VH-VL binders against q8k2p6. Designs and how they scored, part 20

Target 1, 141 residues: q8k2p6
Amino acid sequence: KYTSVCVGREEDIRKSERMTAVVHDREVVIFYHKGEYHAMDIRCYHSGGPLHLGEIEDFNGQSCIVCPWHKYKITLATGEGLYQSINPKDPSAKPKWCSKGVKQRIHTVKVDNGNIYVTLSKEPFKCDSDYYATGEFKVIQ
Below, E stands for the ipSAE of ESMFold2; O stands for the ipSAE of OpenDDE; V2 stands for 0.75 times the mean of E and O plus 0.25 times the DockQ between their complexes.

## First folded at step 7 (VH-VL; framework fv_bebtelovimab)

Design G5 (at its last look DockQ between E and O 0.04; V2 from the best seeds 0.00; counts 0 for: pae O 7.9 > 2, placed apart)
Fold by OpenDDE, look of step 7:
Structure G5 (fold): chain C 141 residues (1-141), chain A 124 residues (1-124), chain B 109 residues (1-109)
Amino acid sequence: as target 1 above (141 residues)
Amino acid sequence: QITLKESGPTLVKPTQTLTLTCTFSGFSLSTSGVGVGWLRQPPGKALEWLALIYWDNDKRYSPSLKSRLTISKDTSKNQVVLKMTNIDPVDTATYYCAHKTFGGWIISYYFDYWGQGTLVTVSS
Amino acid sequence: QSALTQPASVSGSPGQSITISCTATSSDVGGYNYVSWYQQHPGKAPKLMIFEVSNRPSGISNRFSGSKSGNTASLTISGLQAEDEADYYCSSYAGSDYVFGGGTKLTVL
């Protein structure tokens, strides 16, 4: 497991609602939204878009960051890619929200004594965002 | 048709290193998205994940057993090898290798095909 | 101790419906939408029955269904048959670990 790294002050992120950080040579974005903190890889799993520049919107009752490049929707809480599907056999059917599964790696955020700490996750399974989290695809902060 | 088969010693002495080999068919570890994992199950107990290796040679280990485990692959032979050091009677279990892949464009977090398993008994 | 908790045993008569629960007991359990269920007959390897809470792999009977409410996932087996007698395990992931429940023994009376 990775060691927890202090990335900033709680009072600061509560004001800005988001911050970026490098944690153990990995670039991450931390969001403060609806009283909760979320951290994920900064580059979108799809094509490496800068998620810290995206807008947060609710889809299917879930808060999502929308990638500014291609408007991919990623849940803040779980890192799932959301999309709407239409039944091709039922043209009158309304689109339904579906999940592509976990596409964006989510990291752990903790608050202690007014400081924000991020712990990189190392899940047993790969995430698509891992591809853009390598040293070759760093984002300028 | 995907098939996996575990092979190796069925009896190991304490402190020795256990080496198990998974030989598979119906898929290739050169295919993007493919992974092969090892799991075990002590007699009458629950399943436990041990390790996973991906097509790109990325390796993942159980946090509790990481220091004792080494997973490797030989793509040309369709084999995955697991080594576990400092074996103890508590490691007595049926060991399984299993297949993992992306389901279409989605990442999966399950094992869809399993070998029949091989019982490894650790005894002096 | 396990991140996922299952009842030790459940039973039902042929034709009945039974439900097996799987509750996340640790805050470290992630991917709540990625609960999987495995069936295991004595002396056999586990078989994937449900993935991602409610999806059936090809070839799995529609008698098996999955659902989730809160931190509890459920496997429901309708029209219970003698062949359904087996151990059932739920699984997910928690941090850097792929975790399993303790298993549930299903007895068909």
Scores: ipSAE 0.016, ipTM 0.612, lowest interface PAE 7.9, mean pLDDT 88
Fold by ESMFold2, look of step 7:
Structure G5 (fold): chain C 141 residues (1-141), chain A 124 residues (1-124), chain B 109 residues (1-109)
Amino acid sequence: as target 1 above (141 residues)
Amino acid sequence: QITLKESGPTLVKPTQTLTLTCTFSGFSLSTSGVGVGWLRQPPGKALEWLALIYWDNDKRYSPSLKSRLTISKDTSKNQVVLKMTNIDPVDTATYYCAHKTFGGWIISYYFDYWGQGTLVTVSS
Amino acid sequence: QSALTQPASVSGSPGQSITISCTATSSDVGGYNYVSWYQQHPGKAPKLMIFEVSNRPSGISNRFSGSKSGNTASLTISGLQAEDEADYYCSSYAGSDYVFGGGTKLTVL
């Protein structure tokens, strides 16, 4: 288990509604959205796009961060990749919302005495976003 | 190029209200993420933070001095004003205004550009 | 100067390296990711030298470096020069307050 890292004051992140931080050796983004805090790897699992620059939109009743590069949709709550499936036999039919499962590693956020703490998550053991959060793709080494 | 300059009285009497004006250029308080703070330094002593105002008019005050401080801005004049009530000789200090911002989506707890400061002496 | 402790003074000769410490005296000080260092020459405004523990603003010499270990942050000045003689303050937050250390006077001998 990773040691929690203080990343700022609650009063400040509620103002910006997002922030970036380095937690140990890992670059993360923290969102404050609809009264809840969500932390995840900052680089999109697909191609490493900067999620902190994306828009938050609702899809299928779930709040998602939309990667600014290829518009991949990642649920804030669970890190799941959402997509719309199309019927190849009837492309005019309304697309269905589907989940690829967890693609973006979610980290734990706790508030204590007005401070925001992030604890890196080791679950799941392997997560697609790890590819851009470790090794040669990481911005901070 | 960001610049700030403090102005106001250099000599004040006890019990008066001190009014200090920060006039700045090279940035606007209409720009999201921008703030201007006030700090002071008594002669021979450490720096002390007083107040901060953000572009959206969010105001923050030093907990120990909050009851005596009022900060405001006039975005059209590029000015921030600090008022401190019930002045006392212990308030003699050099007063600074300083710029800050949310650079790179990282919440900052530092001030990157400072005015030259103005000495305020409170007569005894 | 609520929760940050600095030595009152430090001295060194030109060309030496010196280190100024800044120790948090309580858990109320920020998570040590937000320690900043300011240089202040007599009669001048403070100048930001280091932010977020170890980052240098543009235009600051790489002779200045910052680090932390445990609850202590350090400012290191290598290749000491006469112009480095000044007061140095560490800064962070505690609760809703911005806090400064008491300052360290650096004398270049």
Scores: ipSAE 0.330, ipTM 0.758, lowest interface PAE 3.5, mean pLDDT 88
ESMFold2 (binder alone), look of step 7: mean pLDDT 89; pTM 0.922

Design G6 (at its last look DockQ between E and O 0.03; V2 from the best seeds 0.00; counts 0 for: pae E 8.1 > 2, placed apart)
Fold by ESMFold2, look of step 7:
Structure G6 (fold): chain C 141 residues (1-141), chain A 124 residues (1-124), chain B 109 residues (1-109)
Amino acid sequence: as target 1 above (141 residues)
Amino acid sequence: QITLKESGPTLVKPTQTLTLTCTFSGFSLSTSGVGVGWLRQPPGKALEWLALIYWDNDKRYSPSLKSRLTISKDTSKNQVVLKMTNIDPVDTATYYCAHKTFGGWIVSYYFDYWGQGTLVTVSS
Amino acid sequence: QSALTQPASVSGSPGQSITISCTGTSSDVGGYNYVSWYQQHPGKAPKLMIFEVSNRPSGISNRFSGSKSGNTASLTISGLQAEDEADYYCSSYAGSDYVFGGGTKLTVL
């Protein structure tokens, strides 16, 4: 289950800048952004929205994929959920960026001889995106 | 509905340059992830890939034939053109153009829709 | 010569299952999930039946299935029918080239 799976050629993902794949029955999305590859569960941890249809934007100096459903922001590098909070004691103060911690499971991407391999994360912590990584959910176009 | 149609000469002489045009409908080569390829099949023999052009004008050629091939597109006319130089009787084949896409956001390594093909005979 | 090796012909009776093999190397079939299968009836263009080893395009019967083991990919046709009589080609992507098998003629007895 945790062996690497070839998902495509480097020359082609650099052209599309993203791709989707099924790796050992788990649906993932791979992004190529700013010269780096990032793989994560395709369905947003919040409600299962299709991350491959979202846009990548920078927030608080971090590149994030923005879920097209509810605009949740997930860092590409770590899978953290970012949000802005208000100070309830001073609502006029500038909102600040906060992290909910890791919410989206990140997988390993490796390039070997021009091929892209994905290895699923086996880290033991429970990750909210795991809920939507079952056969009950399909990739949404 | 995606359709492709090959056109060009049916009979050519050795040493000439073969020019084939693929005219398509149901998709645009301005669409990210879309490409059009050329393949051929000699009578009674296996398929052989020739060339591929993507929406962003990236061009790929069969390693064994690339010195003889030139592919180009005219996105506004929905056309792709293949030229093959120094034609020889061994180039007699049915030539196909075919659609390629990143179906479902997956980089594809297959051709999903094909034209009817056009037979090109090289005189000996 | 074809980069991928297929049997020249296979045959089966209606209702039976048949399997067509496609053997390559670790550099094409074994190391990648790029194997596709095409069906070609006489005088017609190839039709995509299976992509990425085992996926069926929309509208392709579930009687067609694909798999691979090591350097050999397989196309299996269950419940064989007369219209399945055709040539079948496997293909893959390797060395910046789309490579094809030599083709297999399926005869339905």
Scores: ipSAE 0.012, ipTM 0.638, lowest interface PAE 8.1, mean pLDDT 87
Fold by OpenDDE, look of step 7:
Structure G6 (fold): chain C 141 residues (1-141), chain A 124 residues (1-124), chain B 109 residues (1-109)
Amino acid sequence: as target 1 above (141 residues)
Amino acid sequence: QITLKESGPTLVKPTQTLTLTCTFSGFSLSTSGVGVGWLRQPPGKALEWLALIYWDNDKRYSPSLKSRLTISKDTSKNQVVLKMTNIDPVDTATYYCAHKTFGGWIVSYYFDYWGQGTLVTVSS
Amino acid sequence: QSALTQPASVSGSPGQSITISCTGTSSDVGGYNYVSWYQQHPGKAPKLMIFEVSNRPSGISNRFSGSKSGNTASLTISGLQAEDEADYYCSSYAGSDYVFGGGTKLTVL
């Protein structure tokens, strides 16, 4: 539905490991991590934190961007919010990683002839991050 | 208490346009996070999602039926309307409207309250 | 619009536990934690029983529980009662669509 937009050169993002772009009036962040490209809404689904300023860490075997504001963990690949759950009936048990489901809208990234292209996703349902992706909640780059 | 009720013709001829109305109470489509969807179920068969409209008038459609569907809302009347063009006997089904739950700004991907459904038969 | 796979029917005696499976793909059941289960009695509308794999809505009996492993979600009904006899449908978010299973008829013997 959305046209693909060239957002930059592959050689540049490989060096910086991340870049920001405006695609059809929507602010997105693109990550280069472990040889893969990932794109998502730039504002965190929780409270609109700037995800392009977060650190990437592995949780439960999944690479996640950690929001600098409240340390919410979002998978790069699927946009899921991860959290640790404690069994209230077994307080001695080790916390387990759980998923809140998809909370952050993920966009499609393609590489062609050394250029990075982003295509905005349009799914049957809204994502939590959509709330912060409107013109009213733009992130200062 | 959330309630929904479907209304419209129960008998439609092929090639015609089916118009169904969902009238609801207990919630408002002016509330952020709220959505109303349409689903259908052919006799003795599985459920199928058709369309969804959100409080902000954002609309979503089943990929396979998108070209035939139009969903709209009248917030002041607490109504959602679904139109389906080029009706065929294969579209014979019980049609449901349903409420999309919300928790603040948290998005959900299920329907927690359903209307009783209305059977639409397509026959020449 | 790919459908999720459910057994056509399951049966159990009162007091027993039964499990209904729902098998999808890595693009739906296995890709997200948005599996829901609906109960439907004859001539009635579907009723939400489980959402997001394992959560119960308010008012739903704790006899109903949900889980997921890989591309297969499961609904377990413990302490089976006569009123549990119904059709059960699983559903899942699928990115570009919202898909349902073919349904399972539960008979209480």
Scores: ipSAE 0.058, ipTM 0.716, lowest interface PAE 3.4, mean pLDDT 90
ESMFold2 (binder alone), look of step 7: mean pLDDT 91; pTM 0.924

## First folded at step 8 (VH-VL; framework fv_bebtelovimab)

Design H1 (at its last look DockQ between E and O 0.63; V2 from the best seeds 0.00; counts 0 for: pae E 5.1 > 2)
Fold by ESMFold2, look of step 8:
Structure H1 (fold): chain C 141 residues (1-141), chain A 124 residues (1-124), chain B 109 residues (1-109)
Amino acid sequence: as target 1 above (141 residues)
Amino acid sequence: QITLKESGPTLVKPTQTLTLTCTFSGFSLSTSGVGVGWLRQPPGKALEWLALIYWDNDKRYSPSLKSRLTISKDTSKNQVVLKMTNIDPVDTATYYCAHKTFPGWIVSYYFDYWGQGTLVTVSS
Amino acid sequence: QSALTQPASVSGSPGQSITISCTGTSSDVGGYNYVSWYQQHPGKAPKLMIFEVSNRPSGISNRFSGSKSGNTASLTISGLQAEDEADYYCSSYAGSDYVFGGGTKLTVL
């Protein structure tokens, strides 16, 4: 289940800037953004929302996929959940961007002979997105 | 309403070049993300993909047939043309053109609207 | 000739559910989320019924559903009706090619 899987052609994702795939029974989304490929679990770590339907926006200098359900912000590069915090002793102060740490599992993307390959992350650690990466959540919409 | 219609010869002799035209309405090949493909179905057999052309003139061909195929478009006339060289009796089939797009700008690999098809018979 | 294996025929009575299988390999059905199903009545163009394994285009009855397990995709038709009698083809993406199953004739008894 840690062998690479061909998910599509580089020439196609350069046009669309995203694609979806099933890699060893795990649903992933691949983004092509600013010349780089990023693969992650397709279901948002919070409630399983469909990340492939979200918009990519910059927050605090980092490109994020924004979940269309609850607008959770996930960094493309690291899978970190970003949020704004307020100072309770000065509510008029501008909110600060903070990280909840890694919440969305990031997978490896490689290009070989114009084909895009994804290798699932094998490193053991808890990622909240793992909860939604089961077969019960494989209907994408 | 998206519609496509195939036109061309119904009877062709071996070794000739087959030229088929797809005339469409309800979309434009000037629209980013849009493509038109060609497929065929020999009598009683499975569908087979032949070629695809995108709005930006990017062209894709079936790996097994690419040496015989040429696809082109005329965006102002809403037409896509397929040429297949060195026709043989095994090329007898109903030929379809079909619409393709990237909904939500996500890679997709299906054809959502098809023409009625045109039967091309290659004499033996 | 067909890259994907489908049963040649399936039959069912009105009101029943039937399932049509489409078996490929890890390099097509198993490895991609791009399985599609087309319905074709005699003498007519194929009609897209399911795309991306389980999604229905607008206007397609929810009696049609799709799923995948391993290298096998399935089309299920519930509440079978006479107008469902047709040929059904699965399709998958495989590298630089679209591959099709050999087709399944559905007969409504």
Scores: ipSAE 0.123, ipTM 0.696, lowest interface PAE 5.1, mean pLDDT 88
Fold by OpenDDE, look of step 8:
Structure H1 (fold): chain C 141 residues (1-141), chain A 124 residues (1-124), chain B 109 residues (1-109)
Amino acid sequence: as target 1 above (141 residues)
Amino acid sequence: QITLKESGPTLVKPTQTLTLTCTFSGFSLSTSGVGVGWLRQPPGKALEWLALIYWDNDKRYSPSLKSRLTISKDTSKNQVVLKMTNIDPVDTATYYCAHKTFPGWIVSYYFDYWGQGTLVTVSS
Amino acid sequence: QSALTQPASVSGSPGQSITISCTGTSSDVGGYNYVSWYQQHPGKAPKLMIFEVSNRPSGISNRFSGSKSGNTASLTISGLQAEDEADYYCSSYAGSDYVFGGGTKLTVL
């Protein structure tokens, strides 16, 4: 289990609404949204896009970060990839929101004495975002 | 282009209150994420952070000097004012105002643009 | 009040590469990626050269680079030029304060 790491002050993230940090050699983004804190791998599971630069929007009642590169939608709370499915046999049907499952690794955020602490996930399941979170991945703009 | 300029007395007597004004251009304190801070540097010594004010009138102070400092802003005049009470010769320094912002909603802890500074000498 | 530790002075010849260290604690340099570096010529205001350990502001030469290991941040200046002669200060976030190093005087021989 990873140790908790202080990444900044609560008063600051409430102003900016976002923070970035390196926690045990892993880059993460922390969001403050609707009175809650969320942390996840900073690079999008799809192609490594910078999620800290994305917009937050609500889809199917869930707050999601939208990757600026390819507009992939990731739930802040669970790290699920959301998409709208259409019935190919009935194109007039209303699109249905679906989940690709957990694709982005979510980390734990705690607030104590005005400080923000992040604890990296130790869940054994594989996340697609893991690929971009470790190793020698290089982003070319 | 962002510019800042400090103004105020260059000579102050001990126990008096120092009032400095920062006049800036190229940005506005009505813009979300923008802040203006004050720093100082005694002659031949290191820099020291004093205070910071944000667009939303949130104020931050150096823990060691908080009791002596008051920062305020006039957005319409593009000015930030710093007051320091109970001045002492040890407060002799060049005082700077500086700009900071949250680029892309990301918290920053640096100052990207600085005024040229004003030397304040404290002497009886 | 917390302070960061820098060497008092460093020197190098034109074209050489020099490194300035900035040592703090786990509560500042080692605790966050909020290290910045400022260049200051005599009688001038500080100029931001590096922010968040290794990022260069627009207009800053790629001869300037930053890194960090543990509680020590480093500023490297490659291809040293006469104009690089100045004082250099490191800074870091420290919980509720902005702390600075004592400064390093860089002399170009």
Scores: ipSAE 0.033, ipTM 0.719, lowest interface PAE 3.3, mean pLDDT 91
ESMFold2 (binder alone), look of step 8: mean pLDDT 91; pTM 0.924

Design H2 (at its last look DockQ between E and O 0.15; V2 from the best seeds 0.00; counts 0 for: pae O 7.8 > 2, placed apart)
Fold by OpenDDE, look of step 8:
Structure H2 (fold): chain C 141 residues (1-141), chain A 124 residues (1-124), chain B 109 residues (1-109)
Amino acid sequence: as target 1 above (141 residues)
Amino acid sequence: QITLKESGPTLVKPTQTLTLTCTFSGFSLSTSGVGVGWLRQPPGKALEWLALIYWDNDKRYSPSLKSRLTISKDTSKNQVVLKMTNIDPVDTATYYCAHKTFPGWIVSYYFDYWGQGTLVTVSS
Amino acid sequence: QSALTQPASVSGSPGQSITISCTATSSDVGGYNYVSWYQQHPGKAPKLMIFRVSNRPSGISNRFSGSKSGNTASLTISGLQAEDEADYYCSSYAGSDYVFGGGTKLTVL
């Protein structure tokens, strides 16, 4: 398991409703939404979009971050990619919400003595977002 | 061209409050992604980060000094002010203000432009 | 004791290549890929030389390069010149704190 890292104060996150942090070389975003804290990789699993700039909306009863680049919807709680599907054989049918499974790696958030701690996930499965988590990025100035 | 300049008292007595002002040009704190931070360096010692204020008035403080620090900005005057309470001789240092930028959406943890610094001596 | 550890001093002759290491010594350091390097001449303000391990700001000589291996970042200065004599600091992010190494004094012989 990864060591828990203090990323900031609870009072700050409650005010801003989100913050970014680096935890053991991994960029993460922490959301405060509906009284709960959620953490995930900051870069969208699809193409590396900045999720900390996205809007949170409810889809199929689940709070999701919407990637600003391509509007991919990711559940805050589970990191699942959500989409609407329609039966091609029944075009008159209403679209149904479906899950692509876990695509975005989520991390554990804990609050202690007014501080926010993030512990990176150590689940033995690969998430699509892992691709962007350890990449070599060049910043152009 | 980005420039920053620190101003304030160069001599402060213990227990007093230190007020430093950073006046800058070449950028605006109304611009998204911009921040201004304060750092210090005791004579012959390493650099230490103190505080940071962003364009959206988000403020960050050194965990060890948070209780003593207050950072604020006046965007219209291109100024950032740092206040440090209960000053002690150990706080003797050169104080710098510096520019921070967000390169796109990528998080940055560096200061790309610095003021010349102002030496603040704390003595009774 | 610092979150980032640097050698106290390094030296080299003009034209040589030298390397300064920066090693994370705290488990709270989470920004190995976000290491920056600053050059500081006596009585002057720090100057950003490298950011995010290996990126050079505009105007910085290509003699300065950065790399990383494991939990150690390195600043390499090739073709050493007299003006390179200065203190060099690495920096990164730990928890909610911007952290600096203890600094390395580079002497050009």
Scores: ipSAE 0.016, ipTM 0.627, lowest interface PAE 7.8, mean pLDDT 89
Fold by ESMFold2, look of step 8:
Structure H2 (fold): chain C 141 residues (1-141), chain A 124 residues (1-124), chain B 109 residues (1-109)
Amino acid sequence: as target 1 above (141 residues)
Amino acid sequence: QITLKESGPTLVKPTQTLTLTCTFSGFSLSTSGVGVGWLRQPPGKALEWLALIYWDNDKRYSPSLKSRLTISKDTSKNQVVLKMTNIDPVDTATYYCAHKTFPGWIVSYYFDYWGQGTLVTVSS
Amino acid sequence: QSALTQPASVSGSPGQSITISCTATSSDVGGYNYVSWYQQHPGKAPKLMIFRVSNRPSGISNRFSGSKSGNTASLTISGLQAEDEADYYCSSYAGSDYVFGGGTKLTVL
């Protein structure tokens, strides 16, 4: 079972807009964006890039972290991989935004009396980011 | 190379206001993520944090001493100033200023470079 | 009482390993993932030895290592040398405060 772990103070993450932590031997990044907290696996689902070093941008009306390695776009709210596709039968048609589904494991953030707590996802499904969540790929030194 | 140097009076009378200046080089307080803190160490006792000021003028104070402390900066002079009011003999200590940063905006809770310290003695 | 408790003293012989503990004593201590260790020789300023539990700043010997288990962080010094004789402080945060342990005097026999 996963108990919550205190990872820092709210006043500090509001200043840095992000925070890294190890929660029960799993590396996570916590983002503060537009008044909301979002926690996810720190390594990008695609090739394990360090998401805490990426930029947050809006795509298709959704806030996404953009992996600094290959520019994969991961929604902050759900962990979905976004991309644009073209219609091969009509390449002149405007590209459309698509989702690969949930690729990045999202974790729960709670604020209690100015402290930030993270609870790891208990969801039993396999997430692509799980592959990079081992000690071999550690980003946080 | 980051260096910090504390300056101020070495002997202060009770009830006076102590003013300490930290002059630093090798970094700028205009740099995002940079801060300078003040700490003290009474003779033979543990370290105690006092205050911190960030590049954007965000200021933090020790909860137990907040009512007595004022921190300020002069970015163009590479200086940070701490004022402590209503000095008492218990405030006799070596006072340090220290550098703090958020590498890559990652929150940190440590001070990486320290000045040599200045001893302040409060007379009776 | 400090939010972080350290033994008052520790001793060891040259070439051996010693461990200094740092135990959180209050629910207000924020994250055991952010424990730092400082070395202080007599008359000198503190020097950062370990940050974020187990990371070494540039120039710090790999003889110094950090770890944690539960509410206790540990500093381990291997291959003990006479120069290691100093006071050692752990540090973290509690609420809106930076907190320090009471310090451990390391004596090299």
Scores: ipSAE 0.169, ipTM 0.733, lowest interface PAE 5.1, mean pLDDT 87
ESMFold2 (binder alone), look of step 8: mean pLDDT 89; pTM 0.923

